# Ledger of designs, part 16: miniprotein binders against q5gan3

Target 1, 136 residues: q5gan3
Amino acid sequence: MDIKMQIGSRNFYTLSIDYPRVNYPKGFRGYCNGLMSYMRGKMQNSDCPKIHYVIHAPWKAIQKFCKYSDSFCENYNEYCTLTQDSLPITVCSLSHQQPPTSCYYNSTLTNQKLYLLCSRKYEADPIGIAGLYSGI
Below, E stands for the ipSAE of ESMFold2; O stands for the ipSAE of OpenDDE; V2 stands for 0.75 times the mean of E and O plus 0.25 times the DockQ between their complexes.

## First folded at step 11 (miniprotein)

Design t5 (at its last look DockQ between E and O 0.07; V2 from the best seeds 0.00; counts 0 for: pae O 2.3 > 1.5, other shape alone 2.761 > 2.5, placed apart)
Fold by OpenDDE base, look of step 11:
Parts: C-alpha cells; sequence; structure tokens
Structure t5 (fold): chain B 136 residues (1-136), chain A 104 residues (1-104)
C-alpha cells in the first residue's frame, strides 16, 4: 500500500468512514472518484494513491475493535487488530488507465474483515487500515 | 463526468476551501443551494467555509438550517456545535455534540 497512512482518529473518521454510504447521482463518475478527489483535497496532495479503503459502519462499532489490539504491525509501527466481524467496505483502487490530469478509480463494494491500526494497545481509537483479510 | 449535483459542489467547494479560495467556495455553495434548497449538506458545507472566514453568525444560521433539514445527520450537529461555541453558547453546543454522538 503506497498511500500515506493517516494518523489520528479524526483523520481516520474523515477519510475512511462514510456512514451511511453516500450515493452519488447518476452522471457522477463513480463513488471512489468523488471520495478520492475529496481526500486529495483535504490532504492537499495531488498524487494518486493506489488503494484506499472506506468503511460503511458507525464510528462506535469500529471503535470497539480497538478495545484490545492483539497484534503489532511492524511495518506501520502501530498496534493492529483483525476485526472480528466483516464490515461493509468500499475498496478504491487506482485504474491502470489514467486520464492525463486526474485520478481515476475503480470502486468495489464488499463485505470483509480488515486489519485496523489502533492508536494504542488498549482502549484505543482506530487510526488507519492496514489491509483487508483475504482468508488465505 | 461530474454534474451540478450537491456532491460535485462539495468536492469543488472543499478544494476551493483548502486552496484558500474561501469566497469562491461560499459562492459555489450558494449557487448550489439555489438549485437544491432542501439539501442539508450544502448548508453545512457553506457553514464550514463561513466559520473559516469568521462569519460566525451566518455559519450558525446555515448550521441550524442543516440540522432542521436533516436531523439524523451527525455531522450537521457537530457543525452546529462549532458555530454555537463561537457564539459563546457552550451548553447548547454540548447538547449538539451529544446528539451527534448518539446518531453516530
Amino acid sequence: as target 1 above (136 residues)
Amino acid sequence: SPDGSPEFFKIWGELSFWYGRLEDAVRMFTEAISLYPDDARLYSYRAEVLMEQGEFERALQDAETAVRLQPEWPKAHLRLAEALEEKGRHEEAEKERQRAEELS
């Protein structure tokens, strides 16, 4: 994953939680295109992240997963946990075919477990997503 | 391609906001509101920009409108709380934050 990890619960809430999931009108070029444009604007980053995850569940429900982190993700230098439940998630993946001056994304809505980054080991807040659980 | 939907205005409004074009953002949301007068999001978005401009009274009005139109939207209550705080209405702000928490 080549996106800059968002640190802090506020950033996580803003960038990785959309509940209830927004429905863009017909004519708008995809959920992820809109969301990623917004995100890029917030971050003031013109780069096109390759992948981004958005959870469509209440904040409180997500927060409960970080009550206890059973793992440590060395590559992020943060505590992390696998969610006990599958969550509705949109995966925004950068298309291989890009327009010259914009970021184009494919949107995939799925229901999967994911690896959450937590602010600390106990009674923590979600601060990022390390990836999805593939079951393999 | 993007159209004149509220979501489109949100994106470009936010971009205008973050790049320091606050007046442009306000104008954009104002135009959007004229097209979609019942969309709470547009009022809340405009309120955000107005807050940044120090236009707290106008921001409060927009935030109140947003809550009225979409009372189940947590972010509307948070925006209202922010506006209330700037007006020194701390107790009311706290109530709105609590409401937002209940809805999220």
Scores: ipSAE 0.077, ipTM 0.482, lowest interface PAE 2.3, mean pLDDT 88
Fold by ESMFold2, look of step 11:
Structure t5 (fold): chain B 136 residues (1-136), chain A 104 residues (1-104)
Amino acid sequence: as target 1 above (136 residues)
Amino acid sequence: SPDGSPEFFKIWGELSFWYGRLEDAVRMFTEAISLYPDDARLYSYRAEVLMEQGEFERALQDAETAVRLQPEWPKAHLRLAEALEEKGRHEEAEKERQRAEELS
């Protein structure tokens, strides 16, 4: 397998959509530590992203949320939408209880609505997550 | 077809492979194949791990399957050539390498 795999325009699809949820092997300090280690190896850098979201729902269902996007999110220079439904999500967050350079992640599985970033191009495919809905 | 994708099985299979956990890598790709039996990439990935395990006959079978499923994919032919070489089938391996070059 090519350790320096090319990262195309489908980065979100390949790194943020885990459905059906994988029965991952133990021994990597948990789901998020394994996943984030893979991401760093693929990018060949030592930066530790503060947060990464993984959606555990079918891609086609996620795509549909962007088909009805009617808001533009200037901070991201993309269209965006709040999902109509809560989705099962794993939140990988960089631990505050470890030195940041250790790249240690806490893993939280939750069901929440989220803000999807939707491509301005034809098809309006999901391309990222701006955050989770913080309402009650 | 299932409404899911094999991408995270690939992630954990590759991660396992990078760390030398070959049995875990084979399991990840095998589970993915059970769900997505027509995805040529998965067979090519599993063949690579099987090659590292020295399971050359099984690697050859998977590499052949990958070529059958996606015969215009140059990497599938290169994987098949690698497996043929390990089986001592050098003329066949060279033909597969030539095919991969033609498809590039």
Scores: ipSAE 0.686, ipTM 0.825, lowest interface PAE 0.8, mean pLDDT 85
ESMFold2 (binder alone), look of step 11: mean pLDDT 87; pTM 0.868

## First folded at step 12 (miniprotein)

Design u1 (at its last look DockQ between E and O 0.45; V2 from the best seeds 0.00; counts 0 for: pae O 3.9 > 1.5, other shape alone 3.416 > 2.5)
Fold by ESMFold2, look of step 12:
Parts: sequence; C-alpha cells; structure tokens
Structure u1 (fold): chain B 136 residues (1-136), chain A 103 residues (1-103)
Amino acid sequence: as target 1 above (136 residues)
Amino acid sequence: GDGSPEFFKIWGELSFWYGRLEDAVRMFTEAISLYPDDARLYSDRAEVLMEQGEFERALQDAETAVRLQPEWPKAHLRLAEALEEKGRHEEAEKERQRAEELS
C-alpha cells in the first residue's frame, strides 16, 4: 500500500464507515484490536488512540444529516449536527485494565444518536464524530 | 451499491500482513462479490494469490484489474508481477513500461 491515508472526510469514510459490517477474520483479539492495529501500522505511530468510532450505516444516509447542519462546534472549528436517528456504532475504546502501551481495545456495539462533524469545505460531508448522545 | 469495500480491504490487508493468506483471499473475494467493478480488489487478491503460489488465478485477477482501470499504473505493475511468475518475461516488461508511462 503506497498511498498515505488522508485526514478529514476521506479518512472518515475509509476508517469509520463499515457497511455492511464486515464478517472479519477471527484471531486478532476482536474487531477493535484488529482495526486499531491496522490503523497504527498505516500511520506508523506508537501512540494508542483513546477512542475510535465506526458507523454501520450507508454513507449516503449519514451524509444527509450534515446537509442541513444545526450549529457550529467551535471546539472543532466545524459545523456539527445531532443525528435525528440512532445509528449502529462500534466504539473502540482503549482498555484501562492493561498498560496503555499495549494498545488493547474494548469493543462496544451500540445504537445511539451521535454528534457528527460536518465539513465547512467539502459540501458539508461528514468528517468525524464529536461524541455520542447520552441525553435523558 | 450503498455499501463500501473499504473495511473488506482493511481486513484483507491486515490478514495478509500477518501471513493469514486464506483469510486475506476470503476478505477480497467477499468484497469482489459485492463490488465486482472495483479494480483495487482484484489487484489486492492477485498479490495474495501470488504469495500462495496460485499464479494462474493471480494472473486472471491482475488482468481483470487492468481491464477495469487501464490507466491505473499499479494495475499494470501487478499484471507484470503475475506474468513474471508464469515466465512471460517480455509481456511483463511491456506492462512495466506501460505503468511507467502512466505514472
């Protein structure tokens, strides 16, 4: 693989959208450990990201939420929106039970609304996730 | 259609990196069944097949990748590699030269 991964909407599409969800091979200590190992290998980075989200829905459905974004998220310098519908999401989170340098991840599959980051410069394409909705 | 081959490619490449050749072929084969016009998938599967010694199957996939994306330099390089494994050296050089011209 000679192409470096890009930041922004292309990286979000390639690394955070798994639809239909892949029937992945066993033996990588699960979905998240395999995926995060791939990402670290591609980026040649010793740091273990704390969290990574994967959405299991069609890209076009996700794009629709950003077309009419509700607000601007100043912390990210991008528009953002709370999705109208819950989406199936895998949350890859760095385990607290092992040394951080081991890069071991817990996997949680959930159905939640989420805060999408929407690009100011790519026709409002989704470029990331600011968080999951946990409102009561 | 409305799905994406990217995670099939991720798991295929990861499997390949770890020497899990059968798993890599399965991931690319499943992706091809869903996305039969994505030349990248055939090029990826051809590479794994060559590591398995399945040179005729690798050649068929490399030829398909070139047919689907004839302006893609990597497809021609993959085809050259498969041709070399089958002893077709002059044809391989022609494909390498084509890849250079397209770069």
Scores: ipSAE 0.697, ipTM 0.849, lowest interface PAE 0.8, mean pLDDT 86
Fold by OpenDDE base, look of step 12:
Structure u1 (fold): chain B 136 residues (1-136), chain A 103 residues (1-103)
Amino acid sequence: as target 1 above (136 residues)
Amino acid sequence: GDGSPEFFKIWGELSFWYGRLEDAVRMFTEAISLYPDDARLYSDRAEVLMEQGEFERALQDAETAVRLQPEWPKAHLRLAEALEEKGRHEEAEKERQRAEELS
């Protein structure tokens, strides 16, 4: 199961917001491996999501983007908006090489605009990330 | 209140679960430096310190947690645990009673 949308703002905050970006102790096999292990445990899902995004900006700043959503993402059946600003983001990508009993991820830190899913059209809360803006 | 990022707690907890107690203490210490008014961070660090046998430091953190959030039942329970390890049984009982009252 590929989880790209978080159910509820609380889950989104818990799983997709890390500000300031935390430094992990050595031995955790990387930022995303630690995060995704926790996420899978919390969600009680043994499947390996293909991709997960973590935003390194204050919740208040992220929430402001959902004040007025300018689009509707039919694939998600949710309102969505493209962030006006680029944000520091860690992209967790599932590796094509997997150990037999766990999920292994690559971590990439970048600055990009992203498509936020909003709980409603106006005065909404972020509830997920549909993807990153490719510039096209 | 919850002023700290969730990830600080996550990494602290992961370290604790893996038995890396020194790393857990370090992570909570960093979090506390950034968010000194978050009672939960002190409570979490106290738990790790107790596992390390650092009972005096655990007691200090537990007391801090209670001071910051006196209405939080878990803070009182953590303090009770720390007091028990110090042999202060009567005071521990009072804190357990307070936790019950707040629940």
Scores: ipSAE 0.025, ipTM 0.373, lowest interface PAE 3.9, mean pLDDT 86
ESMFold2 (binder alone), look of step 12: mean pLDDT 88; pTM 0.884

Design u2 (at its last look DockQ between E and O 0.13; V2 from the best seeds 0.00; counts 0 for: pae O 4.5 > 1.5, placed apart)
Fold by OpenDDE base, look of step 12:
Structure u2 (fold): chain B 136 residues (1-136), chain A 103 residues (1-103)
Amino acid sequence: as target 1 above (136 residues)
Amino acid sequence: GDGSPEFFKIWGELSFWYGRLEDAVRMFTEAISLYPDDARLYSDRARVLMKQGEFERALQDAETAVRLQPEWPEAHLRLAEALEEKGRHEEAEKERQRAEELS
C-alpha cells in the first residue's frame, strides 16, 4: 500500500477512534480540549482545527464499512462511503470564544451515520471523515 | 490524576507528545493494568520505551501487541522497529513484509 495511505490510516486510528470512550475525572476541562491538544501535538501544528470527529466503536467494525466504497468524494480526491449504521460520535467544534494561548472546543456526543474516506475502492482502510449524514 | 483506564490512555498520549516520557510509561502501565487485552496500549507503551532506549521492554510490548491483534499492520511495524534495535534484522524484515501484506 502507498505510504501516504498508510499514514492516513494510522492517523485516523490514532486520532479519530476512541473505544471505549474516555471518561475524564471530575474537573477536567473537557473531552475535546484534551483530545485536540493531543492531536495538535501529534500533527505539530499550533493551528486550531474548526471541527474534528471521534468515533467510539471498534476499529474492526469501522473498517468493514470500507470493504466496498460506493462513491468518490471529489473534494477530497478519495473514495468514500456512507456508513450503513449510526455510530456513537463525539463532535469537537471550535468555540468562537478563544483564550489567547490555546484552542477551546465544545464537545457534543451523538449517534449518526457518517461519510468515511477510504484508502481505496475495495478492501480499504478508513483514512478520514468527510462529515456527518444530514438526512438528505 | 484520578485514575480511570481511559484517563490514563489519553494522558499517556499527551505526556508522550510533551516529551514527558517517564510519565507516559507510567500512564500506559496503569492503563494496561486495567485493559490488559488492548493491543494499542502495548504498542503505545512500546513507542515510548523506544524513545527512552528501553529496547528490550519495547520488544516485549510489541510482541504482545502482535499477539493480541495479529491482523493490525501497525503492530507488526512496531515489532519490526524493536527487532531492528536488537540487531535482529532478518526477523524485522519479515515483520515489515507481514505489515505490508496486511495493508
Scores: ipSAE 0.020, ipTM 0.363, lowest interface PAE 4.5, mean pLDDT 87
Fold by ESMFold2, look of step 12:
Structure u2 (fold): chain B 136 residues (1-136), chain A 103 residues (1-103)
Amino acid sequence: as target 1 above (136 residues)
Amino acid sequence: GDGSPEFFKIWGELSFWYGRLEDAVRMFTEAISLYPDDARLYSDRARVLMKQGEFERALQDAETAVRLQPEWPEAHLRLAEALEEKGRHEEAEKERQRAEELS
């Protein structure tokens, strides 16, 4: 469910790229709770997504990772690539300490490589994030 | 710049929904300083300003949104709303008709 909301170049650009990171207003129980509340309001009757990623890097830099992609991620039916560089990322993850219907999110700011989903179109624009590199 | 206004819009809209009007104006004002040619930001700020009773400022922003994107129906509807608040009803109706023609 979660990744479906992040697939698509328009939605990915508008909901997953925050650069430079906005100085957001206090009082929404933090960055992730505010952002995920906005997303639910926009979607109307949407479930609480389990996870959402936000990249804090320029769009052109993110686009470059997909231009040289030659891997295919069958479970997403899209091309994908592991970014060559770590990127500053906020991870919004649904908290299990509260009922799922409360839609309470934990926020983690990290700097990691990630798996980008790249459009099957010739241009290979980024359309989503499949996950983070664990590097084990 | 190499950034995007989208998250300024997100937090501005969220702030507006919660009645945090000063925060909403701040978010859109900061976005406008970075992206002065984005008509959406002026339309958004005009809406918040009208809620604050700042009708002269709202009219100026709505006029700017129309000037930047004259083919955008939402800009004309925003201008109509600001004109109504100023008692300029005939001009507001003209803008509403223009928005309908553009839809």
Scores: ipSAE 0.722, ipTM 0.858, lowest interface PAE 0.8, mean pLDDT 86
ESMFold2 (binder alone), look of step 12: mean pLDDT 87; pTM 0.865

Design u3 (at its last look DockQ between E and O 0.44; V2 from the best seeds 0.00; counts 0 for: pae O 2.5 > 1.5, other shape alone 2.768 > 2.5)
Fold by ESMFold2, look of step 12:
Structure u3 (fold): chain B 136 residues (1-136), chain A 103 residues (1-103)
Amino acid sequence: as target 1 above (136 residues)
Amino acid sequence: GDGSPEFFKIWGELSFEYGRLEDAVRMFTEAISLYPDDARLYSDRAEVLMEQGEFERALQDAETAVRLQPEWPKAHLRLAEALEEKGRHEEAEKERQRAEELS
């Protein structure tokens, strides 16, 4: 899981929040293949991240879930919360159905509750996604 | 809540990098329709327009970026680039000077 790319409210805001969801141009073989190619190129990292989540909801709505977080996630050294509402989410997952070196991604649009990582700093802004409610 | 222009910028930049200039202009134009006060979007669209040879339109966008964020050095540099393409060299140099002062 490439959680470190999500840590920090600026990185989370810029890489994981797409609202209103962009009507992306044809020719990129789907939302996730375009997005993940951009991320790898701009970060100058050839590794293929295994998973990336994008939330399609207003930032203020997402911030509200962290304002009352009452759990601490030791694995991430951050507070966390399960969202009370399902959110529209695109899940970009590295496909094992293609050659490993291709960095090919499946794009799944879903509506699910998720586990947010919330900053230990004042303001408790969302800084990452630990996982989906029904996912592993 | 409100939206974010970041993904429109991502897809505009991606389109530009892949040589899809028309798609890049459409992405930034859609973003500007939703976020008309974001100077970054006008600066980005001006760059793509200059690659298209649309120098007057690029100049208009660069001027808008400076108007929205007059203390942003990059906006002044973008305006200088557009002025150079229009042959307005003295004005371009003044904008480069302003960018240096703001850096």
Scores: ipSAE 0.575, ipTM 0.796, lowest interface PAE 1.2, mean pLDDT 85
Fold by OpenDDE base, look of step 12:
Structure u3 (fold): chain B 136 residues (1-136), chain A 103 residues (1-103)
Amino acid sequence: as target 1 above (136 residues)
Amino acid sequence: GDGSPEFFKIWGELSFEYGRLEDAVRMFTEAISLYPDDARLYSDRAEVLMEQGEFERALQDAETAVRLQPEWPKAHLRLAEALEEKGRHEEAEKERQRAEELS
């Protein structure tokens, strides 16, 4: 299955928060390729997730967005909130060109608002990212 | 794991796996700067340093790991390895025994 969301604050904290953003050694396959390889191993899942988001902001700052959830995301059956501020984010997107036995990803660094999944309605912890705000 | 972001550690591990030992040491050093009380990072850096032949620095890191987590068996094993490379066999044996007792 495509793991688009991390369920639980611990997994989210470990896999989707990188502050400050790491400068990986020269010669690696890329930020997302390295991260997603680790993630797949950690999750014991050989499938290639289509998309993964990494936020480059302090945990406490991100946690504040889940103090009061302003909506409920039916598709995820979780409370969610749109961040008031844009955050620096790396988007890992699965490449259309895939080798038979591995997952290749494109890395895009951007600043955007995003929809956070929160563990509960009030005083909650971030547990996932539903998507980026498109401005529509 | 400690539950905190481990990206520097991840890149350190990857660098180590790719044989880029200097990069691995650098990544673990940066991780330690963020988490100075994490014994696991010192132990990991010690492993890389051992591979580089930097036995004195590895010994220092291993000693630090034991100091921070004296009840952690792996820390004692890493220290034993470093001591062996320094020719301190009796002390290494004591650390191996301690690791066994804690297991």
Scores: ipSAE 0.041, ipTM 0.395, lowest interface PAE 2.5, mean pLDDT 87
ESMFold2 (binder alone), look of step 12: mean pLDDT 89; pTM 0.899

Design u4 (at its last look DockQ between E and O 0.09; V2 from the best seeds 0.00; counts 0 for: pae O 1.6 > 1.5, placed apart)
Fold by OpenDDE base, look of step 12:
Structure u4 (fold): chain B 136 residues (1-136), chain A 103 residues (1-103)
Amino acid sequence: as target 1 above (136 residues)
Amino acid sequence: GDGKPEFFKIWGELSFWYGRLEDAVRMFTEAISLYPDDARLYSDRARVLMKQGEFERALQDAETAVRLQPEWPEAHLRLAEALEEKGRHEEAEKERQRAEELS
């Protein structure tokens, strides 16, 4: 099963915020391979999520978007908001080709608006990412 | 061997890179419990401890690494770093020289 929502702001901070963006040693498996390995370890879950988003901005900058949620995402049963600003984001996508012993991911770094899940309607904390804004 | 030590080592390294230093220390500690004679694990933990400012503990780990693998140049370098932070400059220099000799 995909892990698209993190329960609690602390978990979200740990797993979906990386600021400044970590630079692994040369020759390492890649950003998302490292990040997802860390996540899987932290969550104690060996499953391979299909997609995961990581934001590369200060926590305070992200938190402000959940000050007032403008929507409710029924699919997640959580309040949500579209960020007013584009944020630097890495999208980790599970590769169709997997090695036998681990999860392999493709890393895409982009700047996009995103749909944040908020812990409540007002004065809330980010707790997840529902997806990226696809509008032009 | 089994994959547990490798798992903890990788998790520790990743934790270190992400700035989760306490997690890193814990992970390397777990790895050491599985392989108490692995000098590299002590060296790795020492590096994390240095980042935390835990210089005394880092020194202990570096000393352990040198004891376990006295022929390993990096162990001596790590020890030198720890000694420098403790103000033991003369001893640090000796360890740097030893590292050079082994390289």
Scores: ipSAE 0.223, ipTM 0.619, lowest interface PAE 1.6, mean pLDDT 90
Fold by ESMFold2, look of step 12:
Structure u4 (fold): chain B 136 residues (1-136), chain A 103 residues (1-103)
Amino acid sequence: as target 1 above (136 residues)
Amino acid sequence: GDGKPEFFKIWGELSFWYGRLEDAVRMFTEAISLYPDDARLYSDRARVLMKQGEFERALQDAETAVRLQPEWPEAHLRLAEALEEKGRHEEAEKERQRAEELS
């Protein structure tokens, strides 16, 4: 596998887009525990990120949201946009009911609009998710 | 289609790391059914098949990976590995040399 684990569109494309959603094999204590274990192995460090998002929509559809970005997000030094449509998303969140050193994650499937980060450098490709829209 | 194989590859590789070889083969096989022209998937499945001792099947997949991407060094290295397991040492060396030239 020749996948770069660096910040940028390649990293986001590889680790945050699962479409069509894979029917993953069992035995890894769930989708997020398996995925986050993979990420730790590839990055060769023991950090347990607090949160990771996975979008279950076609990459081309996600790219289109960034084509018409209407804001600059200074906190991230990147352009950003709120998606026009709700998207199916798995939220991998570090469990508060387990010791932090266990790196145990809850998996939550939801359908929400999200805030995309859109690259200043690459053809405005999506490079991350700043959060979910918290409306009604 | 409008999907991509990366998450099939993630779960296949994860399964392989944990010794779940049958799961790994199934993940790559499903991905190949959807993306039959992606050389990476055949190279990945060949590696798992070799660990299972399925050397003829691994050879077939490694040959397919080279056919689909003849300029990809990793495909030639995978083919060399499968050829070695079949006792075809001179052919394996030729494939290793080709991989070096492409690097």
Scores: ipSAE 0.735, ipTM 0.852, lowest interface PAE 0.7, mean pLDDT 86
ESMFold2 (binder alone), look of step 12: mean pLDDT 85; pTM 0.835

Design u5 (at its last look DockQ between E and O 0.43; V2 from the best seeds 0.00; counts 0 for: pae O 6.0 > 1.5)
Fold by ESMFold2, look of step 12:
Structure u5 (fold): chain B 136 residues (1-136), chain A 103 residues (1-103)
Amino acid sequence: as target 1 above (136 residues)
Amino acid sequence: GDGNPEFFKIWGELSFWYGRLEDAVRMFTEAISLYPDDARLYSDRARVLMKQGEFERALQDAETAVRLQPEWPEAHLRLAEALEEKGRHEEAEKERQRAEELS
């Protein structure tokens, strides 16, 4: 699911915040294949999102980054902030080794700073991720 | 706590969809440890336990779901299902009636 499909604080909380990180069962071809299959089943959309991010940190800590946001991201019509600290995340990315309609995902666990989207109206809650900070 | 049970619930449902019943019970049990007052989680675990034939455990969870949210129709329907599996048909019918009144 892309960043636009994650808009809304409740959707972001339920689909992108995995803390404490689940000890997921094997047999689903990995974390991201299982998760993305579940998300497609809950939505009436058979499209395979190109990328989906999952943060493995407490919601309260993530909320605090948005409390002090200092930028407006006109492309998203929302406030945004670069997190001060790296966060443990899983990046689910659509594999190029398979046809896109197969919806096969690679899972990458990493620690990175990221750009959060912060609601302009719903208690400044985090509502999405605009991207990762590369430092380059 | 500041934990989020939603991913445990996601993986529990996914496991149940694929017939991985032991994994589903584990996921819902872990979610309950984070949020022991969430009636939805007990109703979910009761569904899986009934599929496993663990009818007494399913009954206990369904009773807990009703206790936590007595105005929730699904909790009463779950309890009725568990009662039927135990042969307690009159009690099951009373619970179905209650669910209908709440709908």
Scores: ipSAE 0.683, ipTM 0.825, lowest interface PAE 0.8, mean pLDDT 86
Fold by OpenDDE base, look of step 12:
Structure u5 (fold): chain B 136 residues (1-136), chain A 103 residues (1-103)
Amino acid sequence: as target 1 above (136 residues)
Amino acid sequence: GDGNPEFFKIWGELSFWYGRLEDAVRMFTEAISLYPDDARLYSDRARVLMKQGEFERALQDAETAVRLQPEWPEAHLRLAEALEEKGRHEEAEKERQRAEELS
């Protein structure tokens, strides 16, 4: 089961915000491989999520987008909003080639608008990312 | 390095569980350099140092954690562990009791 919504703002901050984007020493498995391994452990889920997003912007800037939610996402049963601005984002996507005992991910850095899930309709905290804006 | 201390913590934790203890210490050290008043980072580094057998340095970090967040039970538990390895059993017991009181 894919995990696109984080439970609570604390989990969202920990798993989906990295500002400024950290540089890791050589020898790590890669940005998304490390992050997703941690995520799976934190959530106690051995499944391999297909996609995960990490935002590289200040928490305060992200939080402002959830000040007033402009819609309700029925699929998530949560309030949601499209960010007015494009944000630097790392997209972690599950590779088609998987090792037998772990999940392997590709990392893509991009700038895009995204759909944020908010904890409530007004004066809310970000709690997840529903997806990236595709021009709909 | 530069970046979010939270992600340094993530990579520190991963390094710890993969047995890359020196890398873990480095990651937590970088995080501490960015947020020197975060008690949890000292506690995390102390845990890694304990596994390395660096009991004196672990003790120092645990003491720092308790000083910064005296109301945090886990800080006292970490201090107790370090004190035990130093043979300071009576003091360790006091810290365990304090942790229980705060829980």
Scores: ipSAE 0.019, ipTM 0.277, lowest interface PAE 6.0, mean pLDDT 87
ESMFold2 (binder alone), look of step 12: mean pLDDT 87; pTM 0.865

Design u6 (at its last look DockQ between E and O 0.14; V2 from the best seeds 0.00; counts 0 for: pae O 5.0 > 1.5, placed apart)
Fold by OpenDDE base, look of step 12:
Structure u6 (fold): chain B 136 residues (1-136), chain A 103 residues (1-103)
Amino acid sequence: as target 1 above (136 residues)
Amino acid sequence: GDGSPEFLKIWGELSFWYGRLEDAVRMFTEAISLWPDDARLYSDRARVLMKQGEFERALQDAETAVRLQPEWPEAHLRLAEALEEKGRHEEAEKARQRAEELS
């Protein structure tokens, strides 16, 4: 396994897996605001990503979906697969109303199937999320 | 603030990235006291300790993470990093090899 794939899986684990889901104290600005602050710090990027997905399931359970990839996502130039099961997911969406010096996000908790990016075709690790399954 | 393991985990991570290393160590320590079987907490604390130059303590945490989650590649990588700083190069190489095998 090449270094790029290892880095990808590590980043995915760190940034897109939160199990069990963190509970912030009452009065906190919101789940995604806290998480995205961490993400931006980790990535050393001050830009505000428009959307970010966080899965609230064990790593081993998610990893099983990348055992056999059934598709290739051309836009990402990576193998990908649709999860057979719905997973608890928080969707962090950039708000249209932004403060001058920070990123503000809306948090939506949902249960949906998603398209996972996998490190390779077989026996792979998750390295990203291409999007949620819309049913169409 | 909230003293729950969940709160301590996330604010420990935030503290780390904001350069508040001592605060991060404290928060992870408290979180571990509440979730003693969480390998990720040990790994995260090890990472912070490495930045502080506390290599012996980092090594102990990395070893604990590996013990708790032996199939987790990142645990072995963290162990390798700590071993290197201790001058244990051969063992570090073995740890890196194991991480690669698991990846």
Scores: ipSAE 0.019, ipTM 0.340, lowest interface PAE 5.0, mean pLDDT 87
Fold by ESMFold2, look of step 12:
Structure u6 (fold): chain B 136 residues (1-136), chain A 103 residues (1-103)
Amino acid sequence: as target 1 above (136 residues)
Amino acid sequence: GDGSPEFLKIWGELSFWYGRLEDAVRMFTEAISLWPDDARLYSDRARVLMKQGEFERALQDAETAVRLQPEWPEAHLRLAEALEEKGRHEEAEKARQRAEELS
């Protein structure tokens, strides 16, 4: 068979864009617990990430926000932009009610503007999410 | 149409990993109905069908994956697996050789 499949720069597209939002099967302790267990297995990562964002909008609509990145986010060393519109998102956050090694996640569906990381200053692809707009 | 099969595929794979074969088939079948030209989905469903003992259906899906992506080695390996379960050993060997050539 082929040598093991390499996980390329597509992690954001494949793991953070769920549109239309999947009608997932019962029995995985919810959307985020299922998704995060898959991500750990796929990436061969035993750590429990603190947070993961999923956008429920078409990729082409999300790509448009990175046509021009008006900022450079030094803490990420990447170009970035605040989305002009609020987007439907699911926030998967590691629960503080359980030991961190349990990898138990809360799932919050919200509609917010977010800071996108862009692969370059002009005509870029979204490559990550730096956070949600706080209004402060 | 303007979405992606990736999350349906994720939940199909997750279901399969946990032995929930009916859920896995349902997720891949839904993905196929929306993206009928994605060879990966037929290869995935064929794997689940073979685990269920549904070898004729698995063969049909493996054949479809090869038709859609004839230069994809994994499609030919899936076909070989399904052919062997059906007792068609000469055809299975040819499919394995084709996968090796493409690798």
Scores: ipSAE 0.708, ipTM 0.831, lowest interface PAE 0.8, mean pLDDT 86
ESMFold2 (binder alone), look of step 12: mean pLDDT 88; pTM 0.882

